VHH binders against q2ydc9. Designs and how they scored, part 5

Target 1, 344 residues: q2ydc9
Amino acid sequence: MASESAGPAELGFVEAAPSWRLRSEQFPSKVGGRPAWLSAAGLPGPPELACPLCGRPMAFLLQVYAPLPGRADAFHRCLFLFCCRTPPCCCGLRVFRNQLPRQNDFYSYEPPSEDPPSETGESVYLHLKSGAHLCRVCGCSGPKRCSRCHKAHYCSKEHQSLDWRLGHKQACAQTDNLDNIVPDHNFLFPEFEIVIETEDEIMPEVVERDDESEIIGTMGEAHEEELESMAKHESKEDRIFRKFKTKISLEPEQILRYGRGIAPLWISGENTPKEKDIPDCPCGAKRLFEFQVMPQLLNYLKADRLGRSVDWGVLAIFTCAESCKLGIGYTEEFVWKQDITDAA

## First folded at step 11 (VHH)

Design q5
Fold by OpenDDE, look of step 12:
Structure q5 (fold): chain B 344 residues (1-344), chain A 124 residues (1-124)
Amino acid sequence: as target 1 above (344 residues)
Amino acid sequence: QVQLVETGGGLVQPGGSLRLSCAASGFTFSSYTMGWARQVPGKGLEWVSYIRSGDSTYYQSSVKGRFTISRDNAKSTVYLQMNSLKPEDTAVYYCARDYKRGFGTTLDYAFDYWGQGTQVTVSS
């Protein structure tokens, strides 16, 4: 198996974009807003999109369009990352993968047109072409419906109640004006396009030859020199952090680093996953690193500085090495959260 | 049928300038992102620049500040103005129509139609 020379990492940056560019038919990589679902069928349901810790509905954080060249079944491929925004939890994370062949029931075989739609109205799509209803609040599967108007759909009682309080109560009585105008529920993250850039191979990877020179140093005189060497020797942690800082400094606004099978860029040597910590895909294949979300994204999410908010050092996403298609649905992948350890 | 025809290549001295043109036909030109890629003999394809339908432009770091991509929708033509050319810019330059760029995609995947290419040689 030829070690496909892991090409340079690709970097993601956030840019403002019109809403139409961030719709499903444009196959966007994006932050915030509502998920631009790839397949209109087999959406993850409310249980799958509930926080594994607190059980509350998670918010859509970002999606990455990442086709697999040479894979006909993954001509279109997207990864969807969700996070819990519910205080005090704010810790739940889930990632789902979906993929489609070029020829599919949902999209044209031809490239999407970049022409703005004539309908300038920020119409929120509350239903998919499949007929699946979406939650008015979060844009996820909405199997619950308003008992009064039967037109408004929700993923949960919580989101139903939220929408009711924020305007649906008034709108519900006006059957004709259930306009596709959805109020801001202050639930969705700000929406951005993720723009792709290639990381400039500026610095030759100083292949730090891990000269594991087994310094079989004799035990005796080693204590003072070890203390001085420990004082002078940049701790492994310091080295890791330095590397992180150096890479970020080259492109300080990067919010995403992409590279299938490459090593993640960690902030610390602490709380890094070992191979055993990464669960295998249910298909039996290993999961490999695909991309990571950088802490810089937090600056764009306008996460209320007040109280326990969404926070991370690095989010590392691991996906099935085979990119297996388990049915028509969305396959859950694995996300590892590295927190910023307060340097004691 | 989609056709892309590059012109404007040639021999130029270091520091010189060239303007490449790509005439497009067989599709609604204004609705698509167009791009330029280049290939050095014996090396892989590298992207140079692309321009979206809304005239947003993007450049490879190696050409940033020297190259300018533009388009004329009325003429269905995309241009690459190349200034301050370097010997390292010597390559066959290809015009291409964008399908959709994603993470981890190769150029041959991201672009669905290509021209025949035009040779650019920067030499003293």
Scores: ipSAE 0.751, ipTM 0.905, lowest interface PAE 0.4, mean pLDDT 89
Fold by ESMFold2, look of step 11:
Structure q5 (fold): chain B 344 residues (1-344), chain A 124 residues (1-124)
Amino acid sequence: as target 1 above (344 residues)
Amino acid sequence: QVQLVETGGGLVQPGGSLRLSCAASGFTFSSYTMGWARQVPGKGLEWVSYIRSGDSTYYQSSVKGRFTISRDNAKSTVYLQMNSLKPEDTAVYYCARDYKRGFGTTLDYAFDYWGQGTQVTVSS
């Protein structure tokens, strides 16, 4: 037999961080803001970052820095998760993997310095050293260019129009440094660092024993078997939810659980994937679970509860078991959304 | 040439305390995260603690509350104060320079330079 050999999960928590710690050369795990792309070449284009359900541009949700030690071609490795936050959809999700060797064309071989850079302002970096331009709104590949100033770039007409309305109309062609004048488009999620903690194992508390004395009445054994059957059935769903609550109870603020090959922690027995629901990687390998996004993250996203907004019970990310590398580009992986059914 | 030299190991009774020091040279000490790992007889190498250049500290669960990591950037030195020592803390303790911690990181990725180690023995 092949038993589960995965260790404890690693947990992710949000923390505030200065913007310089969330730049690409720091290899951050982060929520919100613009992506800190790993490879500056081969970014997903606008079609690859369109919502698979409604076709509109998706927002960057989070990235995790997840190297594969001992794999020279994955010394650096990141996963990037995007979600549709545009009403009425708010449902689509896509996830991408990118990896680099330690010796590469983009980053120093040495560890990232923790010294704050001399320029620590709020300037955004909207062009990559590869020559790629990024959308001013979302930070994704921006091949469209403003025809008036020739300096502002966008992933889509939608984001170009948004930037036009919110300040570019007045700033177009008047300034030579548009990257210092990027308005709040109310499109990006709030930005945080994700910090890592290993999940501890703690001995369960001893539970008190209840009195088992009970008078059954005169109705007979058939009634008791029906009651036990109902309790057993409802206890299965109750056990799954209690397992979820128990596993998170020591660290209730966790927004992410990571472990390549471990079992996901589902919030209910409903809306979970079967093997056939998880596509193989185009290279032919199976995909395996890598991390899940916990519902606690929603509390940090400032999503509007009154209208349609992003929502989930759990997001589970599955990636190529071989972590294959085909060229320099970003490889799409698989995300499963588990919703909680509310009886409303 | 990067050099890390640990001192302060020794023999101590259970419940006692020790303070380890690690003198660093050959790199800009204040720019990097530093850490401690230990090799326990029969168990292999495990992470103990690390400290960022900004003094944020992190601990493995088995030592949290008992061990305290600190640094003195002016002296290029990192310390490990070890209190309430137990026989299971017996190990060779290594000072190391962090590369970068990510999800799924092993020690040989996480630390790219190591000291020679200092022996800590907790025994009656």
Scores: ipSAE 0.624, ipTM 0.806, lowest interface PAE 0.5, mean pLDDT 82
Fold by ESMFold2, fold request of step 13:
Structure q5 (fold): chain B 344 residues (1-344), chain A 124 residues (1-124)
Amino acid sequence: as target 1 above (344 residues)
Amino acid sequence: QVQLVETGGGLVQPGGSLRLSCAASGFTFSSYTMGWARQVPGKGLEWVSYIRSGDSTYYQSSVKGRFTISRDNAKSTVYLQMNSLKPEDTAVYYCARDYKRGFGTTLDYAFDYWGQGTQVTVSS
């Protein structure tokens, strides 16, 4: 699965952006806030966005706008990554893909307009044109509703209780403009645009030594002689970490690396997937690497409080090689978490 | 009915300057990002620069600091001022209307309308 051949990558960087630029009709790549859903119909339901490890509602982490040129059914295409930020878990991850043709029922055929909308306040739209309602806390599908006002919707009792405590108890009696009065629940990550830059070639003197990393002797009774022979050479782990540092050296602020079908850039040789660890798509196609989330993103999430929070070395996203389309719904894809091992 | 017409190309010596213009019609110019791309001999088509309606500007690394993109929304015109020209800048330059940039997109996806091109030749 891992390829040592370097393919070209596109890099993602965070930038501040006004909220209107991050709405669905702008087709954003973005970190944090609420999801800017692509198809307004067929959203993942609360069970599909529950943490696979602890069952609690997950937070939207980021989405990537990643069309497939030449594919009419994927003219628009977006990947949505969710993570568990609920202590003590903070470990679960899920990722979904959605795609649309250029001609569709939700968006104009013409490019997104750069004209700011006339109303750009703190209001948020929690009712999609399809009729779907979104959770006031997380922006995910919200089929539960407040029995008193019948206008506030939630994905779960947990988010309903949270919203009740943080403002809805009082705001419920004044139901006008509920979408303009959504408190900060301290649940969503800070919101940023992801901007794209093509990776430039690195200086030739910064050498990749990973072509020697697959020189593997037998693990039999010659082990001790093999260990001493390896002492003259840089260890495979040292080469992998140096390759990581070399690849990011000219653009150290990158939070994302994108390249459909390229090799991931691992921070360590440990905690990497084998082929059997990457499930096939339900359509029968293999999944291939599409993008990775870099540890630099953690610096922007305000997750560095004392105690348990989200953490990773690399998150690697693998998607259906056929980018298959099943109706108008969202297709779950695969994410591999490479954890940071404690090393002094 | 979208039309983009480039002018201002020509022959120039290394270190010289040129200013390209692109007159746009058939759409609400002020509502869209506009850009320049170039077809370099022996290489593929590559983007050069683009400018948003609010005049935020972006440049390919090889031209940053030497090229300046600008726009006049009242005249529906986008410009590319090219200074300190090098032989590697020799190309056909195209004006284009941006559709949307995404990860993994080709230039033909990112720009949905193109002008006819204007030749820029940097030679002694």
Scores: ipSAE 0.639, ipTM 0.815, lowest interface PAE 0.5, mean pLDDT 83
Fold by OpenDDE, fold request of step 13:
Structure q5 (fold): chain B 344 residues (1-344), chain A 124 residues (1-124)
Amino acid sequence: as target 1 above (344 residues)
Amino acid sequence: QVQLVETGGGLVQPGGSLRLSCAASGFTFSSYTMGWARQVPGKGLEWVSYIRSGDSTYYQSSVKGRFTISRDNAKSTVYLQMNSLKPEDTAVYYCARDYKRGFGTTLDYAFDYWGQGTQVTVSS
């Protein structure tokens, strides 16, 4: 089976962008804020977006717009990554895939216009075009509603309570302005656009080692070469880390590496998944590596302000090889978290 | 009908400069990202540069610092200023309208309309 030379990875970088560019209609790849949901129907509910470890609502981390060329059913395709921000847990991760054909009920067949909207107001959309209500705090499905105004929606009692404390109590009595004023709940990550660049294939300078050095094998130097070779026995771990460092050094601000079906770039040889550790898709297909989130993203998330904060070495996302399920629903995929081992 | 017409290609010596122009018609030019791609003989299509409606510019690493993309919305024209040209820059250059760039997308998917291309030859 010829190891198909994994094409160069695509790299993601964060850039500041106006909010309108990060809306669903623009099919963004983005970090933080509220999810720019692709399908307005079939959103994951509160149970699906609860941390599998602590049960608390997860925060939207990032989404990747990744259409599949040649797949009519995946003309539009997005992956949504969520993480737990609740101390002391901060470990829960979930990823969901959604895809749409070019012709769909939610978006124009034509490419989106990049004209900024006339309304300069950062209007937070609290509902989708489908009429689905979104949580005022997290921007996810909000099936719960305020018992007083019946206009404010929430994913959980926790987010309802949070919003109540931070401003909704005062706004709730003023029914006319509820839609325009969402306080900062300090729940959402900072929002950025993810910009795509291609990784430059540094052709390894084939150091043509002119191997013409005549092995005048004097016996004595063999021991030093063996000792040097033993000393140069860069542990497999060292080699992996070196590779990681080399790739990062070329583009130090990269926050994402994308390459469907390629090998992930691991930070260490520890806590790497084996094939058996990656669950198959429920459709029966294997899951393949699609992209990874780099530790550099943590610098942009300002996670340091939160005591036990979200932390990772690498987040590797694996998705169904067949990109299965026709429809408007969101399909859960698989995330592998590689932690940074404190070099003892 | 969307039309893109490239001009400005030609023969230039290494280290020389060319300015490509692409006249666009048939759509609201100012509302779309425009780009340049090139095809080297015997190789696949590669992106060179693109410019968003808000004048944000992006470049392939191989052309960074040498090429400059710009646009004139009043003239519905996108430009590619190419400086310090190298033999490796020899290709057919195509102007394209961006549909939407995503991860894992091919250029034929990312761009929905293409011009006929203009030949750029860098040779001593």
Scores: ipSAE 0.727, ipTM 0.902, lowest interface PAE 0.4, mean pLDDT 89

## First folded at step 12 (VHH)

Design t2
Fold by OpenDDE, look of step 12:
Structure t2 (fold): chain B 344 residues (1-344), chain A 124 residues (1-124)
Amino acid sequence: as target 1 above (344 residues)
Amino acid sequence: QVQLVETGGGLVQPGGSLRLSCAASGFTFSSYTMGWARQVPGKGLEWVSYIRSGDSTEYQSSVKGRFTISRDNAKSTVYLQMNSLKPEDTAVYYCARDYKRGFGTKLDYAFDYWGQGTQVTVSS
């Protein structure tokens, strides 16, 4: 298998976009809002979308449309990242992969039209073409329904209660207001399109050959020179951080770095995953790095600065090397969170 | 059936100009992104330029400032004006319809239909 020369990383940037461009049929890469689900079948349920730490419903953070060239079964491919927004937790993360062939039951074989639809109404789709109901609050699977109107669906009692308080109580009594007007529950992140740019190959990465010259230096006189060399020698951590800073400085607004099988750009040498820390896919294949979410995204999420909010240094997403297809369902992948270590 | 037919290729001297045309049929031309790619014999296909339905354009770095992509929706035609041609621009140029770009395409644009191509030769 020819080591496809890991091309330059692709960078993601956030831009404002009309809602229709961020719908499923447009195969968007996007931040915030409701998930633009790829397959209308086999959506992750409330248990899968609950925070693994606190059990609360997670919020949709972003999705990345990333087809695999040469893979007919992954002509359409999307990764969905969720995060916990519930204080004090705000730490839960989950990522799911879904993929479809070009010919499928949900989308046209033809490319999506770039023309805005005639119906510019910001209608929130509360049901999928499959008949699956979505939660009015989060846009995820909503198996629970309002006992009064039987039209409003929810992923959880929590979201049901939230919606009830924020307007459904009034709407529920009005039979005719079938208007899919969903109030702002302050649960969803702001919505943006992720625009793809190629990282300009500015300077050839001077492959600093890690000359691991095994300086088998003799033990004795090494202490003072080691202390001076330690004082003068940029710590490994400093080097890593410098590299991070340098890369970010070139494109400071980047929120995502994509490169399947490349090395992640870490902010620190601490809390980086080893190969053993990345679980294999249930299919038996290894998981490989696919993309990372940068801390810059936090600036766009308007995460209330007040209290424990969603925070990360880097989110690294690892996916099945084989991009295995387990039916039409959504397959959970792996997220590694690197926190910003307070430089002591 | 989707059809793309390129014209305008030929032999030109370095520094010269050519204008390629691609006539499209079999789909709503105005609703889709169109692009040009080129292939040098023995090398891989590389994208050159594309133009979106809203007339926003992008160019490969190697052709930026020299090439101009445009479209006429009434004629269902996309054009590539090539100025200041260099020997390195020698290739078969293909017109293509865009499908959808996602991550992982590297520098390649995701095209689903291609023309037969037109030969461009830049030689003294």
Scores: ipSAE 0.726, ipTM 0.898, lowest interface PAE 0.4, mean pLDDT 88
Fold by ESMFold2, look of step 14:
Structure t2 (fold): chain B 344 residues (1-344), chain A 124 residues (1-124)
Amino acid sequence: as target 1 above (344 residues)
Amino acid sequence: QVQLVETGGGLVQPGGSLRLSCAASGFTFSSYTMGWARQVPGKGLEWVSYIRSGDSTEYQSSVKGRFTISRDNAKSTVYLQMNSLKPEDTAVYYCARDYKRGFGTKLDYAFDYWGQGTQVTVSS
């Protein structure tokens, strides 16, 4: 499973960004909010975005912009990760890949302008250039339409009912500004840009300081005698978790590690995939590791609302080794969830 | 029909200075990040510096403090002032326009248009 070409990982970090920078034509990597779809045609439908465990609509978690160098059919390339955030499930995951050539029907051939557009407000874009309508709650394909106003669209009866109760009942009669009056459904995650930094994994200073820092610095209010007792009784899982912390120690706030074909960084020795657990792509190619979502992302999701919330040790995303050409549609890829064995 | 034309290369002694210019046409120059890269003899292509539309700058560590990138939006021109030149700076220097960067983006994919280059030679 491990790559023979173990180059440096690229790290992702969350930052606040103005909404215009997170629009589809800016090709963002982002957490939360609604998806910034790449191809405006061929979106996954409601059945494809239903939780595989409980059947309810999933929430968009994040997308990464990951063009594939030297591939004309993947000049633009994006991966979209969805999770079930509805209690009591909160466990289902799905991931999709989409790619476009530079010459396409949706975006300029020219790079996106760095100038803010003349309209920079927090407008919600629920109608794509392809003619596709998006669900007001989740931003996914919304083929169902409100029969009263004929302007509000939904992925499901569940989201239609939710929007009705939380404000559309009143707003339905006043359709002039539906896109500017979307209530908080308590469904979307907070929205952030993901910014990229290369990991400096071949640095003599890093290795030496990480070891010393890990021994001393992570125990909170532990006393010296308690630290010695902890080290004396260290379990195998404690050693693996400490190695995880040491590896990330220079950049502890990383929420994502990216590298096609590199080895994943697991948080424990348990619940890791074997080769047979990673299905081949329908095109016949093997799937390669591409990126992992780190547990640090959970701190930004405000998932501590009342009741059960999303949780993970790491999420590992595996994609077609050929990044195969499937037209303008979205291709489902594979995500492995490594659960937390202990609450950290 | 993007066009980038570098000028200002030449032969200088170690410790000398040169100023490279890149005249740009065929696009709205002020809206984009511009950069310089160089092809070092016996080595691959490497980035040198870039300047964003908002005039913030970045430099490769080997040139920081010696090279200064700047832009003149009225003339659609980006410059590279090279001071304290070393023999290791000998290369063909290319002006380039940046494209959107993502995860896994390589240098040659990050810049979508390149000039023909201008030779800089630092020798006794």
Scores: ipSAE 0.630, ipTM 0.798, lowest interface PAE 0.6, mean pLDDT 82
Fold by OpenDDE, look of step 14:
Parts: C-alpha cells; sequence; structure tokens
Structure t2 (fold): chain B 344 residues (1-344), chain A 124 residues (1-124)
C-alpha cells in the first residue's frame, strides 16, 4: 500500500464565536465550555469521564469535528478530549470518538443554517434532544438529580455540591428559573471556535540527505576548525526541537495540528510513544495518529489563572484506523501526553 | 430540489475578465455559505473561493486579489468576478453549496450540492 504522501497538516486556530455556533447542531470544532455532543445517545457516563488517576470529574477541553471521507457511517464524526483540572493531579486525559451517518435521528440531512437563532438567550442546554440530562456544572451526563427540585442534574456529588454552594441552594426553591440560568462554577475552560487552515507547504524540502557516507575515518590531521564544526553536532534532541520550533514559527498561534496517519510533531525526542505504547482498538485495529494539541492552547485556557496545574508539551491523539463503531455510544480513543522536559 | 446552475464561462485571453454566475434554487440561499471550486483537466478539484451567509469571503492564495466572490440573496445568486485571468485559471468552474467543513474533509465532502460546471478557458 503506497504510503499516500501525507498531505500537509491542517492547523487549528482559536477564534471567538457566538455560543450558537458552538452548539451541536453546528458540528463545531471548539475549545472549552460544555461539550457539543454529537449523538444524543450513548454519552459517556460519569465513570468514563472520571480522571483515571484521581477519580474526579474531568473537564471538557476540546472537540474536533473530523468526518471521514467515503465513510457513510462517519459522515459526522467528532472527537472529544477531556482533561483533569483537579490539583494536584491535573494529569488525567481521555478522548472519545463518536460518529453518525448523514441521515440520523438527531440532525437534519441538510447543512446547518448559518443564521443565528431567534432566541438570543445564552440558554444553557441542560438536556439533550433524547431527554438525557446533563450536569449543570460540566455539561456531561448527569444521572444524579437534586433531591429537592428534581430538575437539576449532576454527574457527581462533587459537582452537585459545587452547584449547591454557588447558587443552586437559592434557586432550588424557585422552580421557574432553574432551567436557563447556570452560574459560573469556574470549572469550564474558556470557549472558542477552532478554525481550520491548511498548512502552507512553505517548508523547504530539507533534503534529508541520508548521507550514509561511511566515514571511513582516515585519522588524518583534522584541523581544529573541522573539530569545531564537528563539535556543533546538533544533538538529535536539538534537531527535533528545532524542527518543532521552525514549524511553529510559521504559524505561531496554531493550537492544533491535524493529519490522520501522519507523524506527530514532537517537541522533544523524550517521552515519545513507540508503536507498542499505543494500544490497539478493542476492535482489533491499530490506532493511528489523528491530531495533536499544541502547547499554545494553554495560553488561551488561561491556565495561569487556574494555577499551573494543566500543562503539556504536546497531546497526541490516536484513533482507531478503522474508525470502528463499537456499539451505539462513544468510543474511547488514546491520548499520549508529551511533557516539556525542563532542560536541566 | 436543490439546483445550482453556473453561467458565464467562456474563452478569454490572458489578462481578460469573466464573471461567473450561479443561480441557486430549492433552499434558503441566504442561510448558507456558497463557494466556487475548479477542476483543471487531469487534476483534482481545488477550492477557489467561498462566501458565507454574512458576506465574509475567502480566497485561494492563487486567486487572491484577482477574483471576487459576491452574492445577491434576493436573486439567490452567487458570482465570481475573475480579473487578470491566466492560462493557469483554465478549468471547469463549479458552484457549490457548503456543508460544514471539518478536519480532514476534502473539498468534495465540504460541499453537498454542485452545479454542472462552466468551462473557463484562458488562451491566447
Amino acid sequence: as target 1 above (344 residues)
Amino acid sequence: QVQLVETGGGLVQPGGSLRLSCAASGFTFSSYTMGWARQVPGKGLEWVSYIRSGDSTEYQSSVKGRFTISRDNAKSTVYLQMNSLKPEDTAVYYCARDYKRGFGTKLDYAFDYWGQGTQVTVSS
């Protein structure tokens, strides 16, 4: 199978957008806020959205709308990335894939209208069209409900308690106002649209001269100048970092690089996954690289305000090569976190 | 039924101008992004320009400054004014209704309806 010349990567950039454009019906690629769930059925539950390390509810980080050409069952396809925001952990990551055919029970066959809805109210959707309840805090599945009003739903006792402290206690008795006004719990990341651009192939073909020149080292009197030039042997690590820096410098605001089946752009040679480190999909297929999240996203997340708790060099997302449909729900994929090694 | 009908193609000399029109029917024209793509013989479809419902426009780098996309919502028509035409612009030009673009989406999947195309030939 000829390695189809991996076309240029697509780049993602963050832009401000009105909330309606970031709703499920618009099939958004977005950062922060509440997940714009694709399928209204089979949402990942609280156990699936708990941090694998600390067990606490994760925060929605971003979603990528990435249909698969030629796949009728993946006409709509979206990847949802979650991260732990709970100090001291802040390390948990999970990614889920969902896909739908063009004809489905949730969305029109026609493209979404670009007209703003008449309802200008920033109404937070607390339930899906399926009737599934969403957590008031995080927008994820909320199987728990307030024992008093029975209208407020939560993914966890933690989020229930948080909402109770931040306003639900007062609102709970006022049944009429509960549905549309959700307080800021300081849990959600800032919300942005991810805009897609194609990486301009301006990269000079660094002809990787595989100079396998067998340096038959004849020990002649190599002048000091040649030794200095040999001493500038850029370490493999330096080369990797230089490549990273060069690519980033062309589009410094990029927060995402997308290319299904291409090689990730690593920030270092350290803590890079080997093939064996990427688990196969439960369907038996290998997982392939699909996209990566760049460190630039951290600047937009205002992570500094949230404490230096969430940090990464690169997040690389690997997905099933077959984009299999495992059941009716959301399929967990794989995230590799590359940390920035403090150059000691 | 959605229909897109392109007109305005033809033979033009290098440096000349053409104006393509695409009459749209069968949907609420004003609510959707419209675009132009072209196909050079023996090559794949390439994106040329699109105009959003709010009249924001984008252009392929190769046509930027030479081509202008516009729309008349009252007439349900999208236009492509092509100036300073080059032999390299020779292609079949297609009008298309935009579907939601995602990552990894090729042009043929980014649009859900296409016209029959109009031939543009730039030759001395």
Scores: ipSAE 0.727, ipTM 0.894, lowest interface PAE 0.4, mean pLDDT 88
Fold by OpenDDE, fold request of step 13:
Parts: C-alpha cells; structure tokens; sequence
Structure t2 (fold): chain B 344 residues (1-344), chain A 124 residues (1-124)
C-alpha cells in the first residue's frame, strides 16, 4: 500500500455564520450550538451521550463534515465531538461518526442551495424531520417529555429541571409559544462555522548558507562552537514543541487540523498515544488519525468561566480505517486528549 | 438535465492567457457553487478554483494570482481567466458544479456534475 504522500493538512477556522448555514441540510462543519445531525435515525441516546466519567449529559463541541471519496455509502459523512461541561469533571469526551449515501431518506439528491431561506426566523428545531424529538437544552435525543405540556422533550431529568427553572415553567402554561422560545441555558457552546483552508507548505527556504566560510582554521573558536552545539542539544520534547509552535505561528487562529492517516501535531512528547492505546474498531479494522482539535478553539468557547472548565492541549480523533457501518446509527470513534503539561 | 459545456481552451505560449467559459443549464445556476478542476497528464484530477453563489472565490495555491474565476448568473456561465500560463498548467480543464466541500474532499469528490472538459496546452 503506497504511503500516499500525506498531502498538506487542511486547517479549520471559525467564522460567524447565519444559523441556516449551520443546519443539517447544509452539511456543516461547525462549532457549538446544537448538533446538526446527519441521519435523523439512530441518534445516540442519552446513555451514549453521557460523560463516561461522571455520567452527566455531554455538550456538543463540534462536527466535521468529511465525506470519503469513492465511498458511495459515505457520500455524506460527519463526525460529532462531545465534551463534558460539568464541573469538576469537564474531562469526558466522545466522538461519533455517521454517514449516508447520496440517495437517502433525509436529504435531497441535489446539492444544498446556498440561497438563504425565506424564513429568516432563528427557529430552533426541536424535532427532526423524522419526528425524532430533541432535547430543548442540548439538541440531542430527547426521549423524556414534559408531563404537563407533553411537547417539551429532554435527554435527561437534569436538562428537564434546568429548562424548567430557566423558562419552561412559564412557557409551559402558554400553549401557543412553546416551540419558539428556547431560553439560553448556558449549556451550549457559542456557535461558529468551521471554514476550510489548505495549509500552505512553506517550502523551507533552504537558506543555502553558502558556507563558503573560509575555514580560517583558528583552532580556538571550534571548541566554543562544539560546546555550544553540545549545549544546544534540543531535547526531543523541545523539538516537538518547536514544531508545534512553528506550525501554529503560520496560522495562529487555526482550530482544527485535518488529515486522514497523517501524524497528529502534538504539543509535547508526553501523553502521546501509542498504537496500542488506540483501540481497534469493533469491525476489526484499525483506527487512523483523522483530525485534531487545537487549543485555540478554547478561546472561542469562552471557557474563561470561573472554575474548572473544559481544557485540552490537543484532541486527536481516530476513526475506523474502513469507515464501517456498525448498525443503523451513529458509530462511536476514539478521541485522545493530550493535556498541556505545565512546564514546571 | 444538468449540462455543463466548457469552451475557450487551446494552445498558448508560456506567459500567454486564455479565458475559459462554462455554460450551465438544467439547474438554478445562481444557487450553487461552481468550480474548475484540471487533470494534468499522468496525474489525478485536481481542483483549480471555485466560486460560491455569493461570489466568494478560492484558488489552488499553484494558480493563485494568475487565475481568476468569475460568474455571470444571468447567463448561467462561469469563467476562468488564466494569465501567465505555464507549461505546468497544461491539462484538461473541467467545469463542475459543487455539491458540498468537506474536509478531505480536495479533489473531484466535492463536485457532482462535470463538463466534457477543454484542453489547455501551454507550449513554446
């Protein structure tokens, strides 16, 4: 299998976008808000979207639209990343993959129109076209319903209680406006579009140092340069960090790096996964690196809230090499979290 | 039926210019992103440029500053002005309708309809 020369990584940047561009029908790559679910069937349920550490509902972090060329069954393909926002945990991460053929029950065969819809109303969709109910708080599957109005749905008692306290109690009694007013529960991350750019291969200008340095053989200076060269033994860690810094410096606002099958860009040599640390897909295939989330995203998430918040150095997402379809629904993939080691 | 018809290809000397045109029919042209791709002999298909419905444009790095994509919605036509042509630009150029760009879709996969292509040859 010829190592396809790992082309340049694709970079993701956040931009403000109107809400209609971030709807499922537009196949968005996006940060925050509610998930723009791909398949309206087989959504991850509350157990799957619970934090594996604390059991609390996770928040949608981002989704990446990444079709697979030559795969009819993955004409549409999207990865959904969730994170725990519940203090003191804030450590849970889960990623799910979904894919659809071009011909499917949910979307037109034709490309999405880039024309804004006539209905400019920022209407929050509380249900999918399939009739699946979504949680008013998080936009995920909402199998629980309000016992009073029977119209409000929730993923959990927690989100039900939250919504009740923040506005649903008042809205529940008002039969006519229930669907249009979702309060800010301070649960969702700010919403952005992820725009794609190609990383420019800065050809290192080989400064051909014309080392026509005339070997003026003065013996004395050679010892100091050798000592300086010996002293500058950049540790492997320093090299890794330098590489990271250099890549970031070229595009400081990058929040995502995409390259299926390439090596991740790590911040440090510490807490990097070995091959054995990446579980195989249940189908038997290996998981490969597909994309990483950069620490710069944290700046956009307004994570500066008082207390323990979501934090990472790098989030590396690994997906099934075969992009297999396990069952009818969303397939869980693997995320590795590299934390920023406080340089002591 | 969606149809894309490319014109304007030909033989030019290095440093010369060509303007490609693509007449589109069978769909609401103004609502879609249009693009150009090229196939260099012995290489795979590569995207060259695309123009969104709102006239925002993107270019492959190799053609940036030399090529200009534009569109006339009234004529349902997309254009590629190619200046400062190089021998490396020799390829069959295809007009295409964009489906949706995603990550990992640098090549032809983002396009759902293609023209028959027009040959561009840059040679002394």
Amino acid sequence: as target 1 above (344 residues)
Amino acid sequence: QVQLVETGGGLVQPGGSLRLSCAASGFTFSSYTMGWARQVPGKGLEWVSYIRSGDSTEYQSSVKGRFTISRDNAKSTVYLQMNSLKPEDTAVYYCARDYKRGFGTKLDYAFDYWGQGTQVTVSS
Scores: ipSAE 0.744, ipTM 0.898, lowest interface PAE 0.4, mean pLDDT 89

